VHH binders against Fructose-bisphosphate aldolase 1 (cfxA). Designs and how they scored, part 38

Target 1, 359 residues: Fructose-bisphosphate aldolase 1 (cfxA), of Cereibacter sphaeroides (Rhodobacter sphaeroides) (p27995)
Amino acid sequence: MALITLRQLLDHAAERLQGYGVPAFNINNMEQGLAILAAARACDAPVIASRGARSYAGDIMLRHIVEALAEMYPQIPICLHQDHGNNEATCLSAIRHGFTSVMMDGSLQADMKTVASYDYNVDITRRVTDAAHWVGASVEGELGVLGSLEKGEAEAEDGSGAEGKLDHSQMLTDPDQAVEFVQATRVDALAIAMGTSHGAYKFSRKPDGEILAMRVIEEIHARLPATHLVMHGSSSVAARLQDLINAHGADMPQTYGVPVEEIERGIRHGVRKVNIDTDCRMALTGQFRKVAMESPKEFDARKFMIPAMKEMEALVRDRFERFGTAGNASKITVIPMDDMAKRYASGALDPAVATAKAA
Below, E stands for the ipSAE of ESMFold2; O stands for the ipSAE of OpenDDE; V2 stands for 0.75 times the mean of E and O plus 0.25 times the DockQ between their complexes.

## First folded at step 18 (VHH; framework vhh_rezetamig_d1)

Design t6 (from s3 with Y110L; at its last look DockQ between E and O 0.54; V2 from the best seeds 0.00; counts 0 for: pae E 3.1 > 2)
Fold by OpenDDE, look of step 18:
Structure t6 (fold): chain B 359 residues (1-359), chain A 121 residues (1-121)
Amino acid sequence: as target 1 above (359 residues)
Amino acid sequence: QLQLQESGPGLVKPSETLSLTCTVSGGSISSRTYYWGWIRQPPGKGLEWIGHIYRTGSTYYNPSLENRVTISVDTSKNQFSLKLSSVTAADTAVYYCARNPEYYEGYFDLRGQGTLVTVSS
């Protein structure tokens, strides 16, 4: 069964009357995969299965997990996506292992710590995009550095995150520069820096426009109405999940994530991919802890994981519904990567760039 | 101020279908923020989640009741309804319609006053 490319999936999302967003969930193990696809089946939703820059299970294992899921759920389009690739080799390795989409994070140098220059970002992203498109794989680029506007710092997750103090100019994607970047690289999706960061501790308070700059997305969308935008670090870190975790042996400080309403706002303004990892982690570990605390004699891992999976499934279903993803899987006929390659070669998928004045 | 109000017969015969309607006022059920659901409390027992519905019509039911439960939404009337078929005495309970801010079973931030439904011959 052919996996779907990011480009095809996001095109579909953009072409719907209201447009919808697709959550990209990290998959590290079988249980997460099963929870996600159970939700997907229930909601008739396409899936982006995302792997972070550093592997927990490895490329081979993850590939086979997703292949198994694809076999189990043949009616659900699944995009296997490599998140935060650090160089050409990483991205191409992913493609070699069956990934239909890769992110080249050129906002950072290959060490995933040092802020890269614009020229570096353009060059490396373009190279990856060219190579990927030759074989029909999709490419996500990133412009701007993810991090907290409050702290002026990035949070490191899965080995990726800028070190040191960052200027706000580095942490907010420049809309005009975004136009140039998309034109130069021809990426299929663009990750936007607007104050989000990875992890659970994104904000010290309920975010407002000062620390979550959704306006940046709106401004970019105005200039690039045909470009699929991506929100990273967009877990919401619900109070309920915090309470669940803390009630069962954890000591998480109070924290805030991206409100779902703000994500929905983004979706109305060209966001088509929404990265969610922390919420899923919290759902799983919350229930896991609960079982551990309430059933101290339990030693069967399955007894822990079943409730955990159920909690994660609920979360995933919620996001499918809220983002408008639900009801779309059955509407998609997957295009093989070879055919996507032909489309790229023909120029049919070249970025359409519009010039708009900043609102 | 959003309010929920249950309505329907308080008495249902065994094997018949229990039917309730929830009328929502002070807000729209078409909101993206909320799910709309039903819970019940049998005499002397705890609360039991029945199911909920999203504005799109997507439903999720308690597995123990799934084969008998139908929840529907009427956005034009700002109402949603519960049908429970093949009722028995075990279905006697106070029924509440409720608002769920998350896709999580049994989690509701607002509910109606409740209505007693008795299953009896």
Scores: ipSAE 0.698, ipTM 0.871, lowest interface PAE 0.9, mean pLDDT 94
Fold by ESMFold2, look of step 18:
Structure t6 (fold): chain B 359 residues (1-359), chain A 121 residues (1-121)
Amino acid sequence: as target 1 above (359 residues)
Amino acid sequence: QLQLQESGPGLVKPSETLSLTCTVSGGSISSRTYYWGWIRQPPGKGLEWIGHIYRTGSTYYNPSLENRVTISVDTSKNQFSLKLSSVTAADTAVYYCARNPEYYEGYFDLRGQGTLVTVSS
């Protein structure tokens, strides 16, 4: 079963009359994979299955999980994506194991904690795109560092990400630099720093466009209409999920994530991939805690995981519907990676830059 | 501004199907933001979520009712509907149509005035 590349999938998302976004979900185990694909089948939605920066299952296991899912759901295009790669070896190893898409996160040094220079980011990202494109794999890059504009600081997620205080220039992508970066690196997708952070504790108030710096997305899209934008740190941190977890033994302070309405605004302005992990983990943990408290003699892991999978499936269905992903899987014919490689070599997929309109 | 109005028979015989329609005015049911749903309040009891539907037809139902409930959407008429099959006297309640910005139950931010449906011979 041929996996779809990120580039093909996001091109499809952008080419629709109104465009759509594709949620990217981390898969750490079989149960998450089954929940995501059940939702995708129900919604007729293509899937981005992500391995996070700190691999729980490892590349080999995840490749085989996704191969099994592709065999079970041959009608659903699946993009196997490695998120937040720390160096070219990590990215190339993932491609070697069958990943059709990788992220080279050159906004941080290889420790995935220390903010890197722009020149470092360009150099390492270009090396990854050169190699990946030779074999048809897609590359996501990142310009800017994820961090809350409200707090002026960042939190790590899955063992990756800057921590501590950041200034505003580190947490917002400069549109002029974005154009230069895309031209220099030829990334297929660009993760935008816009004032979001990793983790469940994102904001003390419900954010809006001012706090999220949504205008950064709009400006970059105007200049780079053919470059697909990516939102990281975009979990909503839904009140239900906080209530579920806190009702069953947790003590999570009241917090706010990115409202789904603001994600939808981003999609209207060129966001094509939206990373969602925290909400999924809260859904799974919340149902697991609920069974543990309500059935203290229960020891069968399936009794914990079945409700967790149902909670995750409900969330994933919502994201496929709201982002406009639903209904598109049956409209896609997967292009083999060898053919994608030919397209990169021909220059057909080279970056395009729009002439800026004078205000 | 946006309003929700229930309509349908106020009396239904046992074992038959309860059928209600909600008409949306001052806004569009094709909104990407909202789910459209039904809640009810039996006499002397609290509100019970029945289910809701997205503009595409995707539904979430209360597990206690899911085998008897169907919610449908008709975007051309700006309406959505409830069918509850095999009703008994326990299904007598005030039924409200409602708008929900979330995919999960209990978070309705707008509702209609309600319509009493009595299940009786």
Scores: ipSAE 0.421, ipTM 0.793, lowest interface PAE 3.1, mean pLDDT 86
ESMFold2 (binder alone), look of step 18: mean pLDDT 87; pTM 0.886

## First folded at step 20 (VHH; framework vhh_rezetamig_d1)

Design u1 (from t1 with S58N; at its last look DockQ between E and O 0.80; V2 from the best seeds 0.00; counts 0 for: pae E 5.8 > 2)
Fold by OpenDDE, look of step 20:
Formats: structure tokens, sequence, C-alpha cells
Structure u1 (fold): chain B 359 residues (1-359), chain A 121 residues (1-121)
């Protein structure tokens, strides 16, 4: 099976002449998996299959779905990633169940609601990183709290999201603190807060630099050029998909997501992982609704899901291409996790921090 | 200013292959932002999407035409082309090359003037 760790994949993405980003798509069922891998095969793209904080199908089912996909598509490296782990037990359980990568979200306490202190975040993330690296698994950390700069609030997704009013200082990752965090924890990737949030209602208008702080990415990249950055809540929530949904029985209010162009900007500045979930949900449910309305006599679930998968596949292909992911699957040699463990143990994968020359 | 221009024969015999080329000027087909595609309008009918191609060579085709359509790109010439095999009278149409800023069909911000291709013996 071509299961790959996040670190391997993101290293590859960073080392290419034109660095690229890898979209991380949530997988909750067979149909999503099939759509993603069909796109991956078509584009020769590696895959990050991400599980959110809450599981729809359960760990066992998801693992077997991904294993089946790996068997069906042996040429495609697949990173099975646990998103927004809330504590050590969750992360290690994921690894036990075959996840090659885990995110320890120490920006929040274990309840996934309370903003955590920096010290808490460092401590718990470091512990998870140490344990994961012992067995060659990759770790993503998070510094800063995801939320809307407009509202001063976070949206909860799969039970994860800060409650209450947030200060802008909490919702924007401090670049200097990022340096310290990476050094202290030795995470393989760093999720940053820059005004994105989970869900479809990220922005009330087309975002600009005031509400989507891409500068934060640039500043962090300047200080940590070798650190893989991760953009969360980075669905674009295209108008077309909104229209598709609303034309077929829904009442989704107008909303705005992260422009693809801005994601591309991020990729040029060290972003190597881009989390996308809402767009896929919209693609699937939009077409599902369409079939329901246009074919009122239809009762075969397959007739609903086939168009849904095709729509999602098209979206996924676009992201593979736009982010530069396409064409890279065949260029990747997967390293076994045991060998990764040795590399970690040797210090070969320790973070490199650019010492700001005191001007 | 971006310009797209279709070129190719205006007459094709039944069962033969329709071949058209689109020459792009004032912009690069190597852009990461755009898809380059073909649409057609048969007489008395609406616009039909044929397919488009990305700079990497990845193609997207209308399922109804997929088995007969080949779209290719030549970045060195800033051109992309259409081949439609086994043509019939039903393939008579004005053909347009177009630029698409989205992966969705039917969303074109620029297109050529169009060229009439008639399928006739």
Amino acid sequence: as target 1 above (359 residues)
Amino acid sequence: QLQLQESGPGLVKPSETLSLTCTVSGGSISSRTYYWGWIRQPPGKGLEWIGHIYRTGNTYYNPSLENRVTISVDTSKNQFSLKLSSVTAADTAVYYCARNPEYYEGYYDYRGQGTLVTVSS
C-alpha cells in the first residue's frame, strides 16, 4: 500500500523547483474517496485523505476505505491524516489505526472549545510529536485560533471551534512565536491562523487583506523558510456551487470563501497543505439535490451519487492542478514509517530556523 | 489584449476528422489560472461545450463527445487544438475556442470569432 506520511509528501512539495501545495480533502465515505482518487489518477497527484475531529463512518471503516483505495490505486501515494486531534489519546489512537499523520490542535484545550495557553499548546504538541516520531508518523501543530476577523468569533466544525469572543491577537499567528513553537515542538507542519474559519460562512464579503491576513503567511515563511505551512478553512465556496445548491431546493445565504488566487499566493510562500472540505460538501449535495428535483421518481442511491461524485471529482482535479499537485504522484518514492522513525531519531528532520541577522 | 483565433478547414467529409487550431495572442496558455476549451453552436441550437484543456495537458471532455474528441496544447506555439473524429452532419456548427477561468463548463471570459465547419459529402 502506498500510504505516505505527511512529512514525506510536504518535503517533496517544498523541494520541487516550483514548490506546490497539496489539498487535504476530508473523506467520510466511499463515494468521496472514489471521487478523490479518480481525480488523483487523472492528474497524477498525491492525496491527503483527512478525517475531521468527528468521524462519520468511524475509524475502522475509514481505515478500510483508504486501504481499499490504496489497493485500487497503488500508484497514488495517500497520506491518511487525522485532523484536529484534541489530545494525546486521540492522536495515538489514530496512529494505532493506521493514520500516517496526525494534527495535534493545541490551540484549544481538550474540550475543543476553550482557547489554550501557549505553554499548554507547546507541551501537549511536543508530547504528541515525540510519540509520533518514535514510530515515524508525522505531526501537524496549530498556533493561533481559527476564526473570523470580522466577527471576532470562531465557527465550530465537527465539534472543534473556540467559543466566545476572540481578540485579533488570538486569531493571527505571531510570526516570532511561530519560530519558538516550531523549535520547541519539532512539528512537521504548522497550521496558522490568518482569518480563515471552518464552514461555508467564512467571510461576509470578498475577502481582502484586512480579513484574510495573507501577510501572516509571508512573515512566518520569511522566518521559517523550511517549515511547511498549512492553511485551514480554505474552501473557496464558489458562487456556482452556491447557485447549484440554491437552485435545487436549498436556502443557503450568500457567502464567500478563500479565493483560489490567495491560496496560490500562500503556496508561493511556504504553504504546502491546504484543507478543503466545504467545497466538496457543496459539490456533492448540490448535484444530489439536482437529481432529486429533476428525477423525482428516482430512488436508486447510485443515481444520486454518480453525478455527485463527478462534480466532486472535477473540483478535486481543479485544485490538484491549480495548486501544482498534479504530475507529482509518479515522482514520489514512499519511505516506510520505520525508516522515517530512524530519520527522526537521527535528528535529520529537525526544524531549521533562519536566525534573523540583527540588522 | 487577449485574442483567440480559430483556424482550420470549413468543410469536412462525413466519417473524417474535424481538426481546428486556436491561436492565442496577448496572453499565455501556460497560465495557471485558465482552461482552454472548445464550444460549438449547431444551426438553430444552443451552445454546446466540447471540452477544455489545462496547461499541463489534462483534458476535460463533454461525456457525449468524449470518445471522439481530442484536445491538445502546444505551449511553444501558444496554441491548442481540437480533433473530432467520425463526423456526421450533426457536427456541423460554428466552432469557438475559448478561455475559461473556472473548471466549470460554460464559463468563458474570452472566445474567438468562431469558424463554421460544415460536414458534407
Scores: ipSAE 0.525, ipTM 0.802, lowest interface PAE 1.1, mean pLDDT 94
Fold by ESMFold2, look of step 20:
Structure u1 (fold): chain B 359 residues (1-359), chain A 121 residues (1-121)
Amino acid sequence: as target 1 above (359 residues)
Amino acid sequence: QLQLQESGPGLVKPSETLSLTCTVSGGSISSRTYYWGWIRQPPGKGLEWIGHIYRTGNTYYNPSLENRVTISVDTSKNQFSLKLSSVTAADTAVYYCARNPEYYEGYYDYRGQGTLVTVSS
C-alpha cells in the first residue's frame, strides 16, 4: 500500500472543522512500530513514523519495517518521515529509499551543530524542496534553533542539534522571517523555534506559555494561516515515565517537558505536526528496567519488550486523543506521490500569505 | 463547582454485574482535558484504581480487572458508568467516581462522596 505524504496528511489535519495535530513518533525498532500502530488502530489515527536525525536502524531497515506495518494495518495511513536532514544528499537518499517526507534542517550547517545563516538555510532548503516536489515528496524546513529560553541553551538529541549557550534571537523564530522563508523555499511544513529543547532534561520547572513563547506560534499562524507548523522538542516528559525509570534503577533528576495543554494550544493556532521521542524512549527503557529488577532470572527479550510496548501504546493513544488525531484514519484516501507531484507542478500547493481584511 | 455523584445498587449478588453511574454537574464530561474514572476502597485497604474513560470513549483499565470491567460515557446526560461483571465478596468496597487530568492512574483532582457496594448472597 502507498504511504501518505506529509503534505497530504497535514492538509487533512488543517481542513477539519476543528483542526487537529499529528504526533510524529521516532522509531528505532520493530517494537516501537508495533506499539504505535496498535495505538493507531485502536484510535483510528493516521501515523507519522519518523527517522531521527541519525538513524539507529538505517533508512533501508526502517522502510521495510514501515512497509510491513502498512501490510499489517492497511486501514492506517502511514507517513514515513526523515527528520533533521543535514544536506541534499541525506534528503534525496531518504526519498530514494521510499520516504514520503523529509526535513531539511538548514538552521544548522551540515555538521548539525553549527548555527547556519538565514541565506544558507533558504538556499539549501529551496534546493531540497525543488527536488522533492518533482517526485511528490514533502519537505519540512526549520527556521530558528531549538533551545530553552529558561536556560539560554540547547541540548542535542540523537547527535543532532545545537549544544550549549544560545543567543535569545537564535531560539525564537522571527515571524517576519517566517513569511519570507516559506515564500522563498515553498516548504510544506515549518518547524519553529519557540523555547523548546531536545533531550530528557528540558526544564527545571513546569513551563507555561510565557516560557515557551507561544505567541510566536500565534503570530506566525496569523500571517501564514495555510502553513503547517511543527513543534520539535515537545515530549511532555510524563511524570509516570520518570517515576517508572527511577523506581527501577535509574537516577534521573526531576524535569519537565512541554505540558500537553500547551501543545493543544499550539494545535489550535496552526501546529499540525508534533515531534515526540523522549517519552517513548523512557517508556521502553522504564519497563525494561522494571522486568530486569523484578525478574532477575529472566533472559527472554520478549518478556522485557512486551511490557515496554504496552507502556508506549498507552502513551501514544493519549496523544492521538488529545491532539484530535483519533478518528481520522478512516476519513483519508492516500494520494500517491506521482499524483502529489502533479499537484506541485500545477502550482496548486504554492505558499499563501494572509491578506488584509476587507472593509 | 464541579460535583460528582455516584448512584446505583448498594447490594449485588455474587456472579452478577455491579453497575454504577456517575452524574457530573458544574462541569462537562465533553472536556478535552480530563479523563473520568472509577476507584474503590475495600474495607480496611487502600484505594484501587479501576479505570477511566475519555470523552471519545477511549478507555484505560486496571490490568487486574480489565477482563471484567466496562466503563462507558453518555455525553448527552453528562454521565459515565461502571459495570463490573462476575462479582465476588472481594469486590465489596466503597466505589468513587473521579476526574483525572492525566491518562495514567493515580492522580484524581476531584472525586465523589463514594457509595458502598456490598457483594452478598
Scores: ipSAE 0.159, ipTM 0.666, lowest interface PAE 5.8, mean pLDDT 86
ESMFold2 (binder alone), look of step 20: mean pLDDT 86; pTM 0.875

Design u2 (from t1 with S58T; at its last look DockQ between E and O 0.79; V2 from the best seeds 0.00; counts 0 for: pae E 3.8 > 2)
Fold by ESMFold2, look of step 20:
Structure u2 (fold): chain B 359 residues (1-359), chain A 121 residues (1-121)
Amino acid sequence: as target 1 above (359 residues)
Amino acid sequence: QLQLQESGPGLVKPSETLSLTCTVSGGSISSRTYYWGWIRQPPGKGLEWIGHIYRTGTTYYNPSLENRVTISVDTSKNQFSLKLSSVTAADTAVYYCARNPEYYEGYYDYRGQGTLVTVSS
């Protein structure tokens, strides 16, 4: 299978009578890629493979890793996505190297720490979408700043994210602005601020609807039914993974992520892409620590990585099942980027706005 | 009100296959939220996770049992089942079916009354 664009994949996810979500998994190395694709083959699930801002593989290596995975798993559509691009050059470099999707994170300035103005965000995001759409690549934008609604503060992860205390207006996307932003920028997908945070230390208690502000998702989806919503900072931080890590030499304070059932609720209300990184890294690290502690003479990296990959595969399979992604790879025929470019040029993929029904 | 009911033979000969069925009422095993699983308690010991299954047929098994265990689901009958092959006296236990909101063991929020299965000639 050729690489699929994010736009095509999320359109497919939304067109099902019961829409589904697609987890987007960060890949930093071959082992993560193998675990993700083994799970995808087992579940017949399409894949979003993401390059985070701090990925040490970089665009070139990750492109080649994903191309090798596509050769090994030709039945599985793979979207190669660059996450949290800090400027046009970063996004266009990823496209040049074969990424079919990029995120322009104009909610922050190029340092990926300073909150940007709305006008800055619109301008830089529109410039990226114009260029990406000319060649058929998809663009994710972000409106609002991610941060824990419970604490009123943000935590940077993977070189991206505001830090320190935020007020509530910074942590929740304004639906009126969301409509204006999508119309102005033509993004294919929109990451919204709804009270989630990056990193492993997300919440001090289990979040509920008030903490996650799920009403923001519902209102935006009602007004922008054709624009796919993205959840960032949405790993569950499963208790098993914390216990595994802490039993084997870590001292991780009790932390709660987004419960999987709340992610499923978001998917029912228009979320189509769900970023998952923390859970995957905890799964790998936990098994790595377990081998290190139980076999102190072991020096062969493969003895550490094979159990780590199996733990990650089990997690990834669960997300494909629970998000409804499973069973859909075989139903997709990938549209080449040149044909996607023609669709963008025709206006067929232009944003649509609906009037939300009164409550 | 969710109810899980185990059924099947209470006596199994060594080397044969233990077979149990769990009938779910007051809820649906087609739920996208839950895994449906089996746990057991050997005499004088704690609970041991056997495995669980998702509505699509995806299974997770205890590694110590995985070569002998098959769990299956029949959503049309609202049932799921356990087969444990090549049993020995060590497999004598009270067997429970259970609902799990997680893909991993240890998080059961409902379980059945339990059924004793004795392995002996």
Scores: ipSAE 0.336, ipTM 0.738, lowest interface PAE 3.8, mean pLDDT 86
Fold by OpenDDE, look of step 20:
Structure u2 (fold): chain B 359 residues (1-359), chain A 121 residues (1-121)
Amino acid sequence: as target 1 above (359 residues)
Amino acid sequence: QLQLQESGPGLVKPSETLSLTCTVSGGSISSRTYYWGWIRQPPGKGLEWIGHIYRTGTTYYNPSLENRVTISVDTSKNQFSLKLSSVTAADTAVYYCARNPEYYEGYYDYRGQGTLVTVSS
């Protein structure tokens, strides 16, 4: 089965009577891939396999892992997505290596540390979008800077994160600016800054509307009802997983993530892609630690990884169900990228211009 | 008010299949938020999670019982059921149906009164 582009998948998610969200899980190794696809098969769910900013296995290995998974699970549409591309070369390289979707993170400069201007963001994102669409690949853009509203700082993950103190105006996507951005760049999806950050330490308390600004998503959706919105840093960092890790040799400080209920709220307001990485990391390493502690004589890596994969699979299944992703894989017909390119060229996929009704 | 009620035979012979049904009232099992499952307490032992099911049929089972356990859901009747095959005396317990807001065990916010099931020849 051919890999699916992000645009196709998110269009499908939006067009259903009850719109759904698709979790984008980071994939770094075979075991993560197997866990994700096992869950996908069990739930009949399409998959976004996301590569973070830094490569663990390398582009070639990751591509072949995903190709192997596609062969093993031909009934499951898989979108191979590059997360947080920092420039044109990175994005195009990903496409060359078989990625069907790329994120151009123009919220930061190419160093992935310096906050970029709006004009910079529009310009570089537009260039990437044009190039990607020529070959039918999808593009995710980002407007606003990811970071903690509490701290006024971003956390760096995989080398991507703003340095220094950030103003709230930088950390919250402006809804009006979002309209302009989508029109100017023609991105297929828009990542929103609303107080989420990467990593496990997103919030110091259970988040409320002051530190997780879900209203921003709602406001943007009202202005851009046809634009697919993306939530980054949206692991929930469940207490159970924290306990699992800490009970087995770790010392993870108490932390809070994005409640699943809030993600569901986002999905009701145009969110179609939800990035999840930390939860999967915690699931894997928690069970790995458990085996290490409970079976001190064990030295077969498989005996560590099997429980780890099962825990991750369980998590992934839950997210497929809670986000409405489950039951949709079998309903999707994958369009070849060449055909997508034609659609882009025709203008059929251009952002809808909200005609300001003259009051 | 949400209520869960277990029903089924209180006596099962060894090697047979234990079957229980949970009837839910005051709430819908079609909710997108909750899992519906079973736990048990053998005499003199602590609570043991058996498994639970999502409205769509997705199941989570205790690995120790996975090969013998089947949980099903009937949304039309607002019921879900437990089947435990090849029972032994070790399966004698008070069985509870429960609601779980999480996909993993141990986080039940409601449960039934429980029903004693004895495995005896």
Scores: ipSAE 0.697, ipTM 0.865, lowest interface PAE 0.8, mean pLDDT 94
ESMFold2 (binder alone), look of step 20: mean pLDDT 86; pTM 0.878

Design u3 (from t1 with S31E; at its last look DockQ between E and O 0.61; V2 from the best seeds 0.00; counts 0 for: pae E 3.4 > 2)
Fold by OpenDDE, look of step 20:
Formats: structure tokens, sequence, C-alpha cells
Structure u3 (fold): chain B 359 residues (1-359), chain A 121 residues (1-121)
């Protein structure tokens, strides 16, 4: 099966009677890939395999891992997605290496640290979108800066994160501006800033509407009902996983992530992509530590990784089920990128924008 | 108030199939939050997880029992069921149906009163 573009997958998710969300899981190695696809097969779910801003295994290795997975699981549509691209070269390089989707994070300048102007964001995102669409690849844009509303600061992940103090106006996507942004750039998906941040330490308490602004998603959806919204930094950082890690030699401070219920709320309001990385990291390393502690004589890496993969698989499967992703892989027909390019060229995939402001 | 109630034969012959049904009231098995599962406690032993099912029909089984266990769900009746094939005396236990708000085994916020199933000729 050919790799699927993000636009195709998210269109499918939106068009179903009951719209669903697709988790985007970071993939860095073979074991993560296997765990994800095992879960996908088990519940018939399409997959977004996401690479973060920085590569662990490298582009070539990651591509071949995903290609191998596609061969092993031909019934599962897989979108290979480049997360948080910082400039045109990064995004186009990803496409050259077989990525079917790229995120141009124009919320930050190319240094991945400096908050960018709106005009900068529009310009660079539009350029990437134009280039990607010429070859049928999908583009995710970002409006607003990811960060903690409590701290007024961003958390850096894989080198991407705003430095310095941030204003709430910077950390919350403006719904009206979102309309303009989508129209100007023609992105296939829009990442929303609503108080989430990367990493495990998203919130100092169970989040409420003051520090996790789900209302922003709802307001944007009302104005852009046909635009696929993306939630970043949306690991839940379950207490169980914290306990698992801390019981086996770690010292992770207590923390809180995005409740699954809130993610589900987002999905009901136009969220079609949900980025999850920290939860998977915790699942893997938690079980790895457990094996290390309980089997001090063990030295075969496979004996560590098998339980780790199993834990991650269970987590991934849960998210497929909770987000409504499960049961949809078999319903998707993958369109070749060349055909997608034609669709883009024809204007058939241009954004539909609501003209009336919700009273 | 959520209630779970097990029903089925209390006696099963060796090599036959144990069959139980859990009827849920005061809540819907169609809710997205929960898994619905079975656990058992053999005499003098601890609780053993058998498996659980999601509203979509997705099943999760204890690997030690996977080849013999079938769990199904009937959303129209607000019920889910357990079938355990090729039973032996080792399968004698009090069986509980339970609700699990998490995907992992061993955590249940509600469970039935339990029903004793004896495997005997």
Amino acid sequence: as target 1 above (359 residues)
Amino acid sequence: QLQLQESGPGLVKPSETLSLTCTVSGGSISERTYYWGWIRQPPGKGLEWIGHIYRTGSTYYNPSLENRVTISVDTSKNQFSLKLSSVTAADTAVYYCARNPEYYEGYYDYRGQGTLVTVSS
C-alpha cells in the first residue's frame, strides 16, 4: 500500500458520520513503529507516523522503517509526517525523502526559538504549501505559539520552542486571524495554540478552561468548519505511567497532561489530528526500567524492548479507540500523490471559509 | 447508579464451554470512556484478569487464556458476555464482570457481585 497524505486521511476523518481524530505518534525507531502498527492492525486504524523537529535515526533510516512497516502491514494507510519544519528547505527535504506530509511551523522563526510575526508566518507557510501541493504533499500550519498559560513560557521539544516570556495573546490562536491565515496559506491542517506545550510537564494541576483553552478550538471550528484542526502537546501523562516510571528507579515530578476527555471534546469540534509523544516515551521507558530492576541479570535488549513495545501498543490502541480512529483503515482508499497534485491544481481542495461570525 | 450483574450456569462439565453474561444497568456500555471485562478468583488464589472489550468490539485477552476466551458485546441489550472453552477444574472460580476506565488490566471502578462457576463432572 502506498503511503497516504495527511489531507486524505483527515478528509476521511471529517467526512464520516461521526467524525474522528487521528493520533500522530512520534516514531524514532523500529520498536516504536512495530508497536504502532501492531495496534493499528489490531483495531483497523490508519496511522500518522510523525517525525519531530530533530531526527534520531535520520531521514533515510526512518523512511526505510516506515516503508518496511508499510510492506508488513499493507492494509494500514500510513501517513509519514514531518513535524515542526522550521523552513522551506527542511520541509522540501522531507518530501524528497518520502514524507507525504509536512508541518511548516511559521509561528517561530527559522531558529525555532524566536516568535515570528503574522506576516512572516503567512509568507513562509504559503510558500511551503504551494511547493508541497505541486507534488501532492500535505501541509500543516501553526498559528499561535505553544506554551503554558500558567507560566507564560514555552517548553522546548527537539529544539523547537519559544524562548522568553510569552503573552497570552501569543499563546492562544485568534479565531478571526485563523480564518485569514487559512485563506491566505491554504494549509491542509491548522495547529492551534490553546495552552498545550510539549513534554511531560504541561500543567501544574489538573487542567481547566483557564489553562487549557478548549474554547479556542470551538470558536475556530465555528468559523472554519471545514478546516482540520490539530492539537499539539496532547499527551495525557497518565498517573499510572508516572507511577510505573517512578517505581522503577526514576524521579519524575508529578505532572499533568491533556485529559483524554478534553481531546475527545476537541475531536467533536473539528480536531482531526492529535499529536502524542510523551505518553509513548513514558510507556516504553517505564517498562524498560521495570525489566531492568526486576531482572538485573538480563542483558538481551530484546527482553527489555518486548515489554516496552507491548505497553506502547496498548496505549496506542487505546487512543485509536477513544479518538474514533479504530475501524477506519479498511474504509480508506489511498490516492496517489500525483493525483492529489491535480486536485490541488484544480482548486478542488481550496479552503472553505465561513463568512458569518458566530453571534 | 451503575450496576453489573453476572448470569449463567454455576456448573459446567469438563471440556465444555463456560458461558456468562453481564447485564449493565444505570449506565451504557456504549460510552467511550470504558472497557468492559471479566476477572475471576479461583479458590484460595488471587484475582486473575481474563480480558475486556471495548464498545466497538475490540477485545483484549489475558495471554494465558487467549486461545480459549471469547468476549463479546451487545450494545442493544447493554450486555457483554464471556465464553471460555475446554474448561477444566482449574477454571473453577468466582467470576466477576467489571468496568475498567483504563485500557490496562487490573483496574476496575465497578464490578458485579460475582458468580461461582464450578467445573465438575
Scores: ipSAE 0.506, ipTM 0.789, lowest interface PAE 1.2, mean pLDDT 94
Fold by ESMFold2, look of step 20:
Structure u3 (fold): chain B 359 residues (1-359), chain A 121 residues (1-121)
Amino acid sequence: as target 1 above (359 residues)
Amino acid sequence: QLQLQESGPGLVKPSETLSLTCTVSGGSISERTYYWGWIRQPPGKGLEWIGHIYRTGSTYYNPSLENRVTISVDTSKNQFSLKLSSVTAADTAVYYCARNPEYYEGYYDYRGQGTLVTVSS
């Protein structure tokens, strides 16, 4: 069973009469993979399985976990994606190990903390797309840095992300630059900065479109209607999950994530990939803590992890349903990477740009 | 203005199936944002979540009731329904249909007027 590339999957998402979004879930262990694929089977949904920036399990282990999942769930297209690559070596190593998609995050320098120049970002991202497209792999780029407009600052997660105070202009993608960037780099997907941040403590109040700068998404989509946009830092940080953890021995302060209705607004305006990690980790940890507290004699790890996986599965099903991903796995015939490479070589996948109009 | 209206028999015999319909007006159950659910309040007790359903038919049920509960949607009629099988006197309650912006219980932003269902021989 061949893994699906990100480009094919997001093209499919955009080509539906009612375009949909695909949640991208980080996988750090077997249990997360099993929960995600159980939800995908229940919803008939294609999957993006991501390696986070720091890589707990490593590329080899994740490749084999995903290969096993593909064997167990042959009806479900799975995209294996490396997130927040810090340089071309990281991205190309992932492709060599079987990843069908990579992100080159040239918005930051290789330390994944220092904001990079536009020229640096274009150069390193174009080098990755050139190499990846020769073998049919997809590339996501990023323009702008993640940071909360409410707080004027960012947090790192998995070793990726600017830290500390940021200028307002650093936290928002410039639509004119987005057009130039896509044309110059030929990325398959573009992660945009729109006021979200990494980490569990995202906002001090429930965000709205002004805080999230949703106008950035709308303006970029008007200029690049065929380019697939990506939302990062978009876990909801659900109150249920915070309450579950805190009722069972933790002390996490109340915080807010991105409301699902704002994510759905983004999907209507060209967002096709939505990264979700924090909520999944909280679901697992919360149920693990609940078993530990309610059953103090229990020592079998499976008794902790089975409820944890069920909690995560419920969350993942919701995202497949609300993003419109559900019902689409059975409509997809996976294109092998060798054939995707021919499509790139022919120019069939080159960027398309709409000209901006004077207002 | 969004309105939810419960309908169905107010009297059900023990061991039979309780069946209710919620009709939605001033809004659409085909919206991607919301779940549509049922809650109940037994006499002298607090509210109890029964379950809810998404426009696609995907359901979440209260684990204590899941073996007896079926919730369904009919988007063409803008209605959703509850069936609770094998009822006993303990199932006597005021039943409300409700809208929920979250996939989990406890976040009802709109609720019907409620309908009393009495289980008795």
Scores: ipSAE 0.370, ipTM 0.763, lowest interface PAE 3.4, mean pLDDT 86
ESMFold2 (binder alone), look of step 20: mean pLDDT 86; pTM 0.880

